VHH binders against Mitochondrial Rho GTPase 3 (MIRO3). Designs and how they scored, part 5

Target 1, 175 residues: Mitochondrial Rho GTPase 3 (MIRO3), of Arabidopsis thaliana (Mouse-ear cress) (q9ma88r425to599)
Amino acid sequence: RKVVQCFVFGPKNAGKSALLNQFIGRSYDDDSNNNNGSTDEHYAVNMVKEPGVISDTDKTLVLKEVRIKDDGFMLSKEALAACDVAIFIYDSSDEYSWNRAVDMLAEVATIAKDSGYVFPCLMVAAKTDLDPFPVAIQESTRVTQDIGIDAPIPISSKLGDVSNLFRKILTAAEN

## First folded at step 2 (VHH)

Design d4 (framework vhh_7qbe_3)
Fold by ESMFold2-Fast, scan of step 2:
Structure d4 (fold): chain B 175 residues (1-175), chain A 117 residues (1-117)
Amino acid sequence: as target 1 above (175 residues)
Amino acid sequence: QLQLVESGGGLVQAGGSLRLSCTASGSTYAMGWFRQGPGKEREFVASITWSGGSTYYADSVKGRFTISRDNAKNTLYLQMNSLKSEDTAVYYCAARYSGLYDEFDYWGKGTRVTVSS
C-alpha cells in the first residue's frame, strides 16, 4: 500500500542496470514496466512483505534509475520532492566511479537541504566480486562518516546478494 | 541567493606564502578558485568536491597550491606556497550547484594577490 520511491544515482557503468534487473528478480509482484509511455525511463517495482502476514504494513518499492548526461545526473529540483530514499551506486574496483558517486551524493544532499527536502541517502558498493581500488575501504568509511551517512552497502550481481540493501532501504524509509 | 566572499589577498614577496579564504552564505556542491592576471584571460586554478574526496589543479600551480574546505563553516581555502610574480592576479571563488563539472553558477567579487620582488 505504501509506495517507497528510491532514486538510483551513479556514474556510467557503476552497475545501475544490473541492480535494477536483480531487484526485479526478487519480486513477489513483478511489475517492471507499469503503464510506461513514450519515456526512456528505466525502473523496477517490487512489493516487499513479511512471509505469512497479510497486513497494511506491506510496502511497494520502486527503484528508478536517474538518467546521466555529461557525467552529471538529469533530474530537476522539483522531481526530488518525490524521493523517499536516494541510492548512490559505484563500482567498488574503480576509484573514478567512487569519486563521481560521492560527487552526486553531495550535489543531491545540497539540493535537498536548500529545498527543505529530507530523505535518507545510501551508498552502494557494486561489483564486490572484484578487487577494490587502493585504500577503498579506508576512504569510503571516512567520507561516509564525514557526510553523516552509513558506510557503503556491498552488493554483487554475480553473487546474487542484495538482501542487505533491501533491508537498509526499508529501515531508512521508516524514518 | 548564494553569496561568496573572498578574503586573504594582499601583497607578498616572491617565494612567500599566502592563504585565501572564501565563505559561502549556504551549502555548496563543488567549489573552486579561478584567477585573472594583468592582460590575461581568467584561468582555472583549483577545485574541490563537497566531500573533499576529489581535487584538481592547473599544471601551473600543482605542487605549490593546496585547496581544502571546511563544510561546517561553509568555507573554502587556497594555501599558496612558493609564490611567483606570475601568480599576481585577482583570485575568484566559484561554486557549483548543478552537478555539471565545468559549470560554475556562483562567483565571488575577487580578492587581489600581488607578488613582488
Scores: ipSAE 0.005, ipTM 0.191, lowest interface PAE 10.5, mean pLDDT 72

Design d5 (framework vhh_7qbe_3)
Fold by ESMFold2-Fast, scan of step 2:
Structure d5 (fold): chain B 175 residues (1-175), chain A 119 residues (1-119)
Amino acid sequence: as target 1 above (175 residues)
Amino acid sequence: QLQLVESGGGLVQAGGSLRLSCTASGFTYSMGWFRQGPGKEREFVASISGSGGSTYYADSVKGRFTISRDNAKNTLYLQMNSLKSEDTAVYYCAAQVSYRVEWTSYDYWGKGTRVTVSS
């Protein structure tokens, strides 16, 4: 009935393809993002029940992987017009992955501001089953507080973690 | 209190090259270079994200200037090639100390280093 367009950003090997494959209930693919021959857009669609008692309505959630070109700010402002919520996924064990995801959030937020668009942004910490880098944990808390976004949402390869993320996406898009 | 110290400015012939450096006394997010020529407003030259993964250039310097950073040394660089007389200016280093959504909005500025390109 209601459609929520969720744009998925993140650096190489952050887990974007694994998240999309798990969202549609499929086993994740190794190195899906490293296919040199593929120029196809990646997206996943699922019908999910809205968790709130007030609405008690089914929604269609669309996850669309967004590619940012190597020299930055190549994302069309027209493309962002369709965004209801943006998530920025990073490898929680990799400080570079965190920094790049934060840079992507800043780039997207700048384009949105210049275009007059407003949508919620969520940070997603992937691979939480690996040992996290302690310095990155401290910095992530400070950065999210500084820019006024919620603390990063942890996910692993387990379905339960992903279900929690989807619930938070739906809540953010509604509010 | 963050300090930014620019170096590498000087006199160079048109068509020559010069490398500017800017060393920060502590951690920075995004950094950038601006310049102010004689009788002109301060203008944007180039910027680089905190990770170094994203760079942006003014149209007037694209293909000639390269911005880079070494985060282990808290140092920002600007490699300037094929210099023109129009590039004559005082070059300023700028940095974010507190992360903001507008990543080209800077908190701290250096005092500048002078570049003079002779014909």
Scores: ipSAE 0.012, ipTM 0.241, lowest interface PAE 8.6, mean pLDDT 73

Design d6 (framework vhh_7qbe_3)
Fold by ESMFold2-Fast, scan of step 2:
Structure d6 (fold): chain B 175 residues (1-175), chain A 117 residues (1-117)
Amino acid sequence: as target 1 above (175 residues)
Amino acid sequence: QLQLVESGGGLVQAGGSLRLSCTASGFTYAMGWFRQGPGKEREFVASISSSGGYTYYADSVKGRFTISRDNAKNTLYLQMNSLKSEDTAVYYCAKDLRWGSTDFDYWGKGTRVTVSS
């Protein structure tokens, strides 16, 4: 059993709490708000099994929400040493949310380069049950191709399908 | 296409100061400055994150140069203090859109800085 540390970045109202709450429904933690005695830490834990292989594919995913203050994220560069996968979530109906999530990715990439850290980055398009902002598909395709990451992974909290995100995290963590 | 326009270069005496500017049209992520001196390869000078919260400097300029940006004006700055003859170069504004890449894309013609002894 291996542990995958996922840091979740995104602007306020991007769907970070909804994503963590969906993990709680399947996790060994009772609640991501039931942290380990620190009000500064929000996380969700879930055990995920990769299909087609026995026991050795079992993983424990830890999703840790990175706090936001004044549009900046609250994270030291030393803390990034523990990151196995960085997730950047945005509200697919809100252009401001998209722009801020991309800015956060650029900030994290800059810190990682400065520190010599390497980890995969995933964009997550939340609230896909809502109408997308104008040119959302064109803009997201352009940006993700330019920075060399996969296209945003859609999730919908209303429809409840986040299994594709679990598979993408596991694949990214292995590569 | 993203356009980068550098300005602020000139002739300055050793020990002096100069501020370079780079104005971008369109969207930018992390940005930085590179320079190329006479008969030398292009070298990294400094970079700054999209928010301005994180900066990185080449050892040769640490403590003397300060990189900053004004996102409302889409402008990148390089404040150069305690200039040395070794700082003589053409300075280029660059953007980096590739995660995990050490390469920067240059779109400007550069601005020339000459430091006299």
Scores: ipSAE 0.005, ipTM 0.183, lowest interface PAE 10.2, mean pLDDT 71

Design d7 (framework vhh_7qbe_3)
Fold by ESMFold2-Fast, scan of step 2:
Structure d7 (fold): chain B 175 residues (1-175), chain A 121 residues (1-121)
Amino acid sequence: as target 1 above (175 residues)
Amino acid sequence: QLQLVESGGGLVQAGGSLRLSCTASGLTYAMGWFRQGPGKEREFVASISGSGSSTYYADSVKGRFTISRDNAKNTLYLQMNSLKSEDTAVYYCAAHPGTFYLTRESQYDYWGKGTRVTVSS
């Protein structure tokens, strides 16, 4: 009965495609090639069950990957209006990946504020089974203090457990 | 059409400091500084996000240079400390109207004319 639209941002190789595939259900584009002619729509849909709630009240979570083309991204007014929550995924072992994801969050948050749209933004630390980049704790503390967001949500591609992330996405989208 | 104007260049002795400024004629998101020394290709120096919350530096300047911005004035700054003779270059301000990748000049659409910095030993 309730549909939550989650937009997924992040630099190349941060784990966006892996996250969508792990959610259950492949994207409608079965080819993971970023250079094909039909790259403007990539998403995964599933129903998230709440323990103790009857099945007809289950929530639907939609993960939509925001693709980077020509070294940039643009958000339409329709996309901004449709967004219930945005996540920004980065490779926790790579400082460049972190800096790029923070840039994306800052730009999206600024565009949303200037355009009058409001939705929660969450950082997602992928590949936490790898060693973190130097000063990672200091960087995450600085960013969360400056922007006023929660600490990054860790996930590990090796363990395959991302259920906590999906729960936090639904919680953030609630109002 | 977006215009960028750099200022603050000049002659300084090694170990000294300079502050460069770049004023934009309109709204910018991502911005950066590049430089070109005598007989060298243009190289990346530093970049900053639209909000000012995220910065990235070339290894050669990390710890010595600080990039910052004042969005109310549409102005980008580069504070250069502990200057070395190898920092001698023409410094260029660059901007992209949307998003960018931090280290390649091909990712920036708008450029200033440059301001010259000479560091004497």
Scores: ipSAE 0.005, ipTM 0.174, lowest interface PAE 11.5, mean pLDDT 71

Design d8 (framework vhh_7qbe_3)
Fold by ESMFold2-Fast, scan of step 2:
Structure d8 (fold): chain B 175 residues (1-175), chain A 117 residues (1-117)
Amino acid sequence: as target 1 above (175 residues)
Amino acid sequence: QLQLVESGGGLVQAGGSLRLSCTASGFTYAMGWFRQGPGKEREFVASINSGGGSTYYADSVKGRFTISRDNAKNTLYLQMNSLKSEDTAVYYCAADFYGSRLPSDYWGKGTRVTVSS
């Protein structure tokens, strides 16, 4: 029984709450992405059995939503000590959302490097049921090549297309 | 509310160098420089992410300009080398954007750069 801690980063309205609700099997709700007033960290825990694997070994995946402090505080290096995989979720239809998610990844990667922490970082393109922002493919290709990470993983909580992401998180944690 | 203050503009001879600075009133994510020449629209010059490890440059300045930042001072820099007459412009600092085609959430007032032959 292995536990994988996945830290979920992303700007406001990127779909973090919808992803966590979908992960624990709660019904998708478009309005959950616009939750007013809740600044608390969200956790979602489930036992994941990998499709097509003939192993009886169960893994526990924990999704922890991480909020960047709005009062000007940078992310604490101590906060990253328990991270096994970091995902950076953005609204694929919103150029500003993508911009903020990329900047968050660069920030987290810098802190990890400075602190000697080692964990994979993955970009997650949410709301792929919507039209992508102009130049999205060009921008994501350039940025992922510059940072040295894989192409963004597409998901849609509205369409229920999130299972591939959980498998990729577990694979990244194993390296 | 975030404030950006540019400085370092002036008159410089073609082939010369100039260093621009932009100080933010608080923490910023991505930052960059835009410029507006006489009779032209505002155009992208360079950008840098919050950690300073990723930079983007307009083709017209690549190899001549270097963008950098000092997060301890909340300050963005643009080192301008091998200046040309076509670099004459008002240079604007922008915050919370990334890449050459992204909108800025915040703008400074600008600093004038004049390159003479």
Scores: ipSAE 0.005, ipTM 0.147, lowest interface PAE 12.0, mean pLDDT 70

Design d9 (framework vhh_7qbe_3)
Fold by ESMFold2-Fast, scan of step 2:
Structure d9 (fold): chain B 175 residues (1-175), chain A 120 residues (1-120)
Amino acid sequence: as target 1 above (175 residues)
Amino acid sequence: QLQLVESGGGLVQAGGSLRLSCTASGRTYVMGWFRQGPGKEREFVASISWSGGSTYYADSVKGRFTISRDNAKNTLYLQMNSLKSEDTAVYYCAASEYGLGYRDDRYAYWGKGTRVTVSS
């Protein structure tokens, strides 16, 4: 696979915009498919290169920010057909942010199940510079036990601390 | 549709070992092993998350069985050590649509099973 489509979910102020900006230093807002002349989707595109690996392993990663409507208007099943990996980002210092991200994951998983789509889902703990590592470990254990997914991936506001996430996204899409 | 194919079953003496394999035709998330012994209901054996970072075992097999996966090969494994006559069963590979499977009917895809007989 040359292109990996990663759908980015999460509540407001979870760090979605910061993640997209750190990934490329820019974002793309495509207004062409909205009757109101705008979309709730932002796109960030870049090549991801694993350090020390030959350039033929380079992948194009697309981060697509997706909004889930609360008025009974859920993400359409057709929209999920393009998803290779879904990530659910939350502010690791905010219990409400965590609860909302888990709810979003449950909704997306339900739509995928009902539609026959299978793709990996990853939790992303943002702003980990505000939380101690032991809290993240405890939350990881609980999440894997309750839902059957992998432990949340921590990222920091520091530029270098997001590269592990992009590597994990590509690994998830390939396996 | 996702297909799962089990292999590795057979006859083994008590105290022996067997390794079961299950190959999937496509992407999987949570995968698990279930078994059904003669005259018994189907029961949970073990499950594993997609990354392999989280594993769960039935108390009856804990310390004796090890679940693992090789995602590059789309293959799930069950290493069975110190086998007992009570382990005699048809072993089924199962896959959850998404990571909502653990000891319950969240598994959407099932293999046809591989038979394991433990004799003394």
Scores: ipSAE 0.007, ipTM 0.148, lowest interface PAE 11.7, mean pLDDT 71

Design e1 (framework vhh_8emy_2)
Fold by ESMFold2-Fast, scan of step 2:
Structure e1 (fold): chain B 175 residues (1-175), chain A 118 residues (1-118)
Amino acid sequence: as target 1 above (175 residues)
Amino acid sequence: QVQLQESGGGLVQPGSSLRLSCAASGFTFSSYAMHWVRQAPGKGPEWVSSISGSGGSTNYATSVKGRFSISRDNPSKTLYLQMNSLRPEDSAVYYCAKDLWRGYFDYRGQGTQVTVSS
């Protein structure tokens, strides 16, 4: 049985917790009664079933929220060894959220390369029920992505439809 | 630390030309693609143009194609945007951006204001 570990990154208020809650209808916290910051982990687990796929081909998708330390981003090289795919979630209505998520992606990708790890990185545009952000930057990303990152994947956790994101995560993990 | 400093903006009349400059530091300039992005008041950022690290390849938004030219001088670590036949709709703060890991970019400078008004 295949298990895909997806690490979930993103700035504060980008929608990480909402995505995890929507994924399974429940959330798991390492310490729901004591917020210890950088060591806290939020997990969501679901088995993604594809139309026409037999049971033995089902995959187990694990979403692991990476909590950002107060006033900083810190993730050990060892922690990335378990990553099969990384997603970076930003608030599509907030340019600072976009910039922060891109910074996180650059840092994680650099650490992975320096450590010899290889996994896909995907940008995720959350809260797309708000005004689109930024149309022109999305165009630039597509133009320059000849061998790079896929265009940002739009989701709206308020509307409850995130199936397309999960399919893309599984496809990326297969590579 | 990546640092980008834009300059060359100003107030001009429609049909005029301006050349924007971006002084880069903190990275090996010639190894990265560079981009120009603009943001008009009350609107989101709009990608304008891109240039490869060697300068051998350029791309432009359809709204500026044929009027704007992107170029770079790797020895001086400077990116340029030559803007011709300026229109009121070109009014914006212009930012230069370093290409990031895996094809994404970020604008890190304060920007330079371009106002096209009669």
Scores: ipSAE 0.000, ipTM 0.125, lowest interface PAE 14.9, mean pLDDT 69

Design e10 (framework vhh_8emy_2)
Fold by ESMFold2-Fast, scan of step 2:
Structure e10 (fold): chain B 175 residues (1-175), chain A 123 residues (1-123)
Amino acid sequence: as target 1 above (175 residues)
Amino acid sequence: QVQLQESGGGLVQPGSSLRLSCAASGFTFSSYAMHWVRQAPGKGPEWVSSISGSGGSTNYATSVKGRFSISRDNPSKTLYLQMNSLRPEDSAVYYCARDFGYTVRWENYFDYRGQGTQVTVSS
């Protein structure tokens, strides 16, 4: 019934397509018709149960992947008017992926501040089954603390990890 | 006034084929990607397929890949879903949906959807 709009940011190869495919119930391996980084890539919405709600009503979670150009992304301030939660996904084993995700968060936070929009921002560490680079954990904690957001949320291809992320997104949108 | 009208559903036997149509009006059809979404009795909506505005790119859910084919005819403003080798699990109301468009494009949002067409696969 109530729609929660989550904007999904992240550099190329961070795992955005895998996360979105998992959300809509598609196989992790099913991406042969997906053109990464183009308008031809489409994902659907799924109904999710509200955390802790005991009723027959469902809250609709919509994940919107924000497309990236080689020089970054073009995002108008008007586009952020619909954002309830922003998540920034990075490859936990790749320092460049982390740096790009942080840059994106800083850009989005600046646009939101300039526009008077307020929404929670969450960092998401993907591919946690790979070894993370040592400096990323310390730096991610410092950067998120400096910005006033929660520490990065780890996810893997495991259903439990992804379910936890979706629950945290819904919880963040409520406050 | 954006309007989407689905048709072509019905009762068929397993292994049969059906072609669904969606007639669009009230907007520049070729400027929008389009989706097919289905909802089975007692279940939530499931995305089935998407097609770009030009028709040059298509995507499919794992459960229908290789059996279903999405296409569009921009001059007639019509979206199609060709469904082959139908299974009982494909029984659902099928909806046509228009993709959400912004200056920075993102997926996973439908700003308009039709009333749906019922597909029942049963002997």
Scores: ipSAE 0.000, ipTM 0.124, lowest interface PAE 16.1, mean pLDDT 70

Design e11 (framework vhh_8emy_2)
Fold by ESMFold2-Fast, scan of step 2:
Structure e11 (fold): chain B 175 residues (1-175), chain A 121 residues (1-121)
Amino acid sequence: as target 1 above (175 residues)
Amino acid sequence: QVQLQESGGGLVQPGSSLRLSCAASGFTFSEYAMHWVRQAPGKGPEWVSSISWSGGSTNYATSVKGRFSISRDNPSKTLYLQMNSLRPEDSAVYYCAKLPYRSGYDHFDYRGQGTQVTVSS
């Protein structure tokens, strides 16, 4: 596929906006106070180069941020038909963030099953430059193993360490 | 110093065609993906199309897919947008952009001055 639609889920303050800014090459500290509401900041588009392959294998990756209102996500089940890969981002230093991201994954998986949609789901551990909550690694590994998905992918938008995630998203879309 | 200079806009009737050009300087053009973004009066910017650094991959917003064609000429450092079957809703200032698109931002880094496209009788 030349175009990959990646839906970005996660609780408020998990790092979704920071991830989209880093994806397009903006600084972590980029000011989002441009009269943009959460509904206006819903996607980013970029071409992703594949290291070690020819330029003709470049793919378009679209990161679509799923809006959060009253701690629930705003997404119709029909909208999931466009999803090629879903990522669930959480603040690795915050147990509530992890629990909510897992709940969102369960909700999305249920909607997908009910609608007959099939796409890979990836957990993304954001803010890995911060101290993790006490059981983060053990619990996250166990939970992802139990539900049949890959172990969480660590990133830090503050440190600019996000490029590995985009390659993993492209790989997941082909598997 | 990144400079992008758009041209080719104008006033046309619905159903007409226009070809926009963007002359790039101040960076190694062949090493960057390039993008077209448009902004209509009173509205936020809208991503239109993207092309990989080699020209081997292109993508389009659903609103223009099948009507617009993005291309580039790396030796001349020029980006193009061929616009066919123009509609009144295509009226906007069209910007050539080096930075990938992010919805919700009013200001773009690495964009040109824009070229006005008006589709009206």
Scores: ipSAE 0.012, ipTM 0.418, lowest interface PAE 7.9, mean pLDDT 76

Design e12 (framework vhh_8emy_2)
Fold by ESMFold2-Fast, scan of step 2:
Structure e12 (fold): chain B 175 residues (1-175), chain A 121 residues (1-121)
Amino acid sequence: as target 1 above (175 residues)
Amino acid sequence: QVQLQESGGGLVQPGSSLRLSCAASGFTFSSYSMHWVRQAPGKGPEWVSSISSSGSTINYATSVKGRFSISRDNPSKTLYLQMNSLRPEDSAVYYCARVYSDSWYAPMDVRGQGTQVTVSS
């Protein structure tokens, strides 16, 4: 499989636009929270090498932002057939952002199971340079362990954090 | 000094064809995978197509597969996108981008001003 489709979920102002802009090398412009309930669709692409293997063929990683409206995601069951890995991004300083991201993961996991689709789900903690909400670190680790997924992957404005996220996405897609 | 210069856009009717070009300078073109990305007014960027540094691996977005063809000429340091059977939804500013083939997870580097494609009846 040469193309990995990563669906990006998360509530408003979680950092989805910042992540996609970093991925395509554009400057971040935080204007995605509009209070009007409107949505916008973004894609970002990179060609990546398989971890630990020298390959004649580079893989293409596609990040597709899932549209949201009124704090819910807009995605059909049929659209999930194209998903190879799903990430759920939240603002690490906002308890509501965390709760909504966890709810979205549970919803998507249920739809996938009911439809016979199999893909990994990863939690992504954005804005890690901000102070976390009370008990956030302990609770996020506990909840991901309870669900049976890896601990949340932190990202900030640092390029190294984003590279680590992409490596984990590709590794998850291979399992 | 790295430069990417897109050209070939224009105003055409549905069903028409256009050939976009991207002229690269200031770097070893053959060491980079190349991409076409487009952005319509009020929309975020959408990946269109990619080609590996050697030209052997080519991928397309589902929305353009079968209509668009990406190619490159490493000696002339030029990337191409042949666009056939154009639709109104293909209207956007088209950008070329480079990714260093020796680095995994390197961000896509978009440097040019893009070339405007407008498909209107």
Scores: ipSAE 0.006, ipTM 0.296, lowest interface PAE 9.7, mean pLDDT 73

Design e2 (framework vhh_8emy_2)
Fold by ESMFold2-Fast, scan of step 2:
Order: C-alpha cells, then structure tokens, then sequence
Structure e2 (fold): chain B 175 residues (1-175), chain A 119 residues (1-119)
C-alpha cells in the first residue's frame, strides 16, 4: 500500500474541479444516491480532495488542488516537499490557459530544483472535446520536450474518461 | 545568492524602441525559465513575457504580443527584452525574474529599470 501525493496546478477554469469530481466519482458508484459522497472529502489550504483508491497498481492516489489567489498559486516551499507528482492542467481550447499552465510548471520546477526536491511533472490538456488553438499541439510537445517532461495528456470531463491520466500519474510516481 | 541586474531603460517618445538587458548571477542561468515583469506607479506588477531554459519557447502578455521579443544568451547569462512600437501604457519599472510560486514573479528580481514613454 503506497500513497501517491499528486498536486494539481492550473489556472482558473482549466478543469481542475471537473478532474477532482471525476476522481471522486471513481471511488463511488454514480448510480447510488450519493449518500456517502461527502465522507472522504476534506478541504484545506491547497487541498480540495482527499484519498480515493485507484486499484490499477494497488496504490492510493491523493489529488490535492493547489488554490489560486490573485493570479498566483497558494503554495509554500515546505508544502512542495510532500509532492510525489505534479500535474498542470490547462484548457486545450484557450491560449491564455496554456500560457499560464506552462508558467506555473516553470515556477514549480524552478522551486523544486532550487530546494533539492525531485518529482515528475505532467501537463494535462483538458476540454479536448473543444477545438484546440492550432499552435498548442505542436508547441506544447516542443515545450514539454525542452523542459524534459512527457507530452501533454489529453482528457475530457464531458466524456468522463480519465483512467489513462491516473495510470500515467501512478507510473510517473514509480520512476 | 541569486542576483539579477536590469538595464537599458530610459525616456522615449511613443513609437520608439528600447532593448532591456538583465545580467544574472548566483545560479545556473541555463537551467531556468526567465521572465520579464513590469510595475507602473500605484499598480500591481504585470507579467510581460517568459522564455524557457533553452530559448526555444516564448510567451507574451496579449498587450505586448507582436511588439516585444524576449531572448536569452546562456553563455553570457543575460536575458533581453526588445521593445518595439512603445506606447504610453508601457511606462513602468521593468524587472527580470527567475520566478517563485507567487505570480507575477516577484522573487529573485533585481532593482528594475525605468521605462517612460511620454509624448
């Protein structure tokens, strides 16, 4: 039983809440009365959701949303020590969302390097059911290659399939 | 100890060009994204532009896109901002920043260089 702490970064409206809601949905039957859906939810500064079980690798995955205030993220350098995997989610149809997510990744990677912390960083392209801006696909691949991370992982909250992303997070935590 | 020193500002007329420079020391410059941030009197800081560690990827605020160009020279540990078609709205103190988790990248910046665009 290994616990993976995944910090979720991204600009406002990038799909962070939808991703965390889908994660909770994986732990509970969507056809039930949602009578117990609040039992494992906890809210804290820099955290919105708590443990659920992703059984792909017999690990517990914890998704913690990093809160945004005044265009900056609410995160102390000390809190970053607990990060096993960082994901940076952006709205694939919005150039501003992409630019902001890249900036967040650069800042987090810089802090981690400066502090001696080592954890994988992953870009997540949300809302892929919307038309992406044309340059985003090629530039996102180039930027992630330059930074030394994997190409962005596409998801769509409207399609409800995020299992590939969760598997990728767990795999990254093993390396 | 991280140090960043900006230069190249001045007083210019609208439509003019300026090139800003930032000399970096105390860290491995070639390993970090770098940013330009500006702040006008009585206003909060505004992010202007970013460049990746290798210089191949750049981002710009919409207010400056098409007019400003960010670049870097890793061997000399210098960051540049080429500013064309300057407008009165571009008047601010310009800072280079290595970044921190707080936007708009206030940490690890120098004393800044003043740009005044006045007609």
Amino acid sequence: as target 1 above (175 residues)
Amino acid sequence: QVQLQESGGGLVQPGSSLRLSCAASGFTFSSYWMHWVRQAPGKGPEWVSSINSGGSSTNYATSVKGRFSISRDNPSKTLYLQMNSLRPEDSAVYYCARGEYLSPYKDYRGQGTQVTVSS
Scores: ipSAE 0.000, ipTM 0.145, lowest interface PAE 13.4, mean pLDDT 69

Design e3 (framework vhh_8emy_2)
Fold by ESMFold2-Fast, scan of step 2:
Structure e3 (fold): chain B 175 residues (1-175), chain A 119 residues (1-119)
Amino acid sequence: as target 1 above (175 residues)
Amino acid sequence: QVQLQESGGGLVQPGSSLRLSCAASGFTFDDYAMHWVRQAPGKGPEWVSSISWNSGSINYATSVKGRFSISRDNPSKTLYLQMNSLRPEDSAVYYCAKGRYLRYSLDYRGQGTQVTVSS
């Protein structure tokens, strides 16, 4: 069975741990998620039904959280070798979160291009149960159009609305 | 209310076997894919194995393929993991998890059972 490796990027407080915990169903653990070592990466794994495919072709989806380095956002090409899809999650109510996620996407896309890796990059708007920051729709439309990526995918871990994200990740990995 | 109760862990020697069980309640067991996930101290969770609602699709992580066997008994609402040829690196808390076979919204539940493989 095919395994899809989805790398999860995003600034602090964007909702990365909440998304991974929801996918696994685990409660927040300070030692494991917030206070653990800087070299550790978290994984969440599940079998997910692919849209338009019969039930016996379910795929395994791996969500791998990529941590921001203490000395800034530096990634080696080796760090991206296993990536099938990259998602960049931001707090939809926080313009700083949006700007940081866009910067991360630009850095990852540049490293991938320079290394010969080709994988889709998706923006994920988290905490959509909150009001968006001013001009959020105009800003996201402009930036995603300029970069050449799809419009941000809305989710709310608090409201449990994450199914559409997993479907889009699997679809992106096929293209 | 979804309830998953793992059992069968313990302290064993390398090369030994263990059979883990997961008793499910609070949902229609027959409608969902079930999974085993493990987490060792200081490491992130690692997917181990998955089985579809009718046992028609079974998958294993490369690290356990050929040594572990997942199975389910729908009448008793129980998921199993037969672990053979255990290695020290298999030491972890093992969790069973619920997933919807034809859905994208999936939940992980369970409190885990500790497996320690020590020489």
Scores: ipSAE 0.000, ipTM 0.109, lowest interface PAE 20.7, mean pLDDT 71

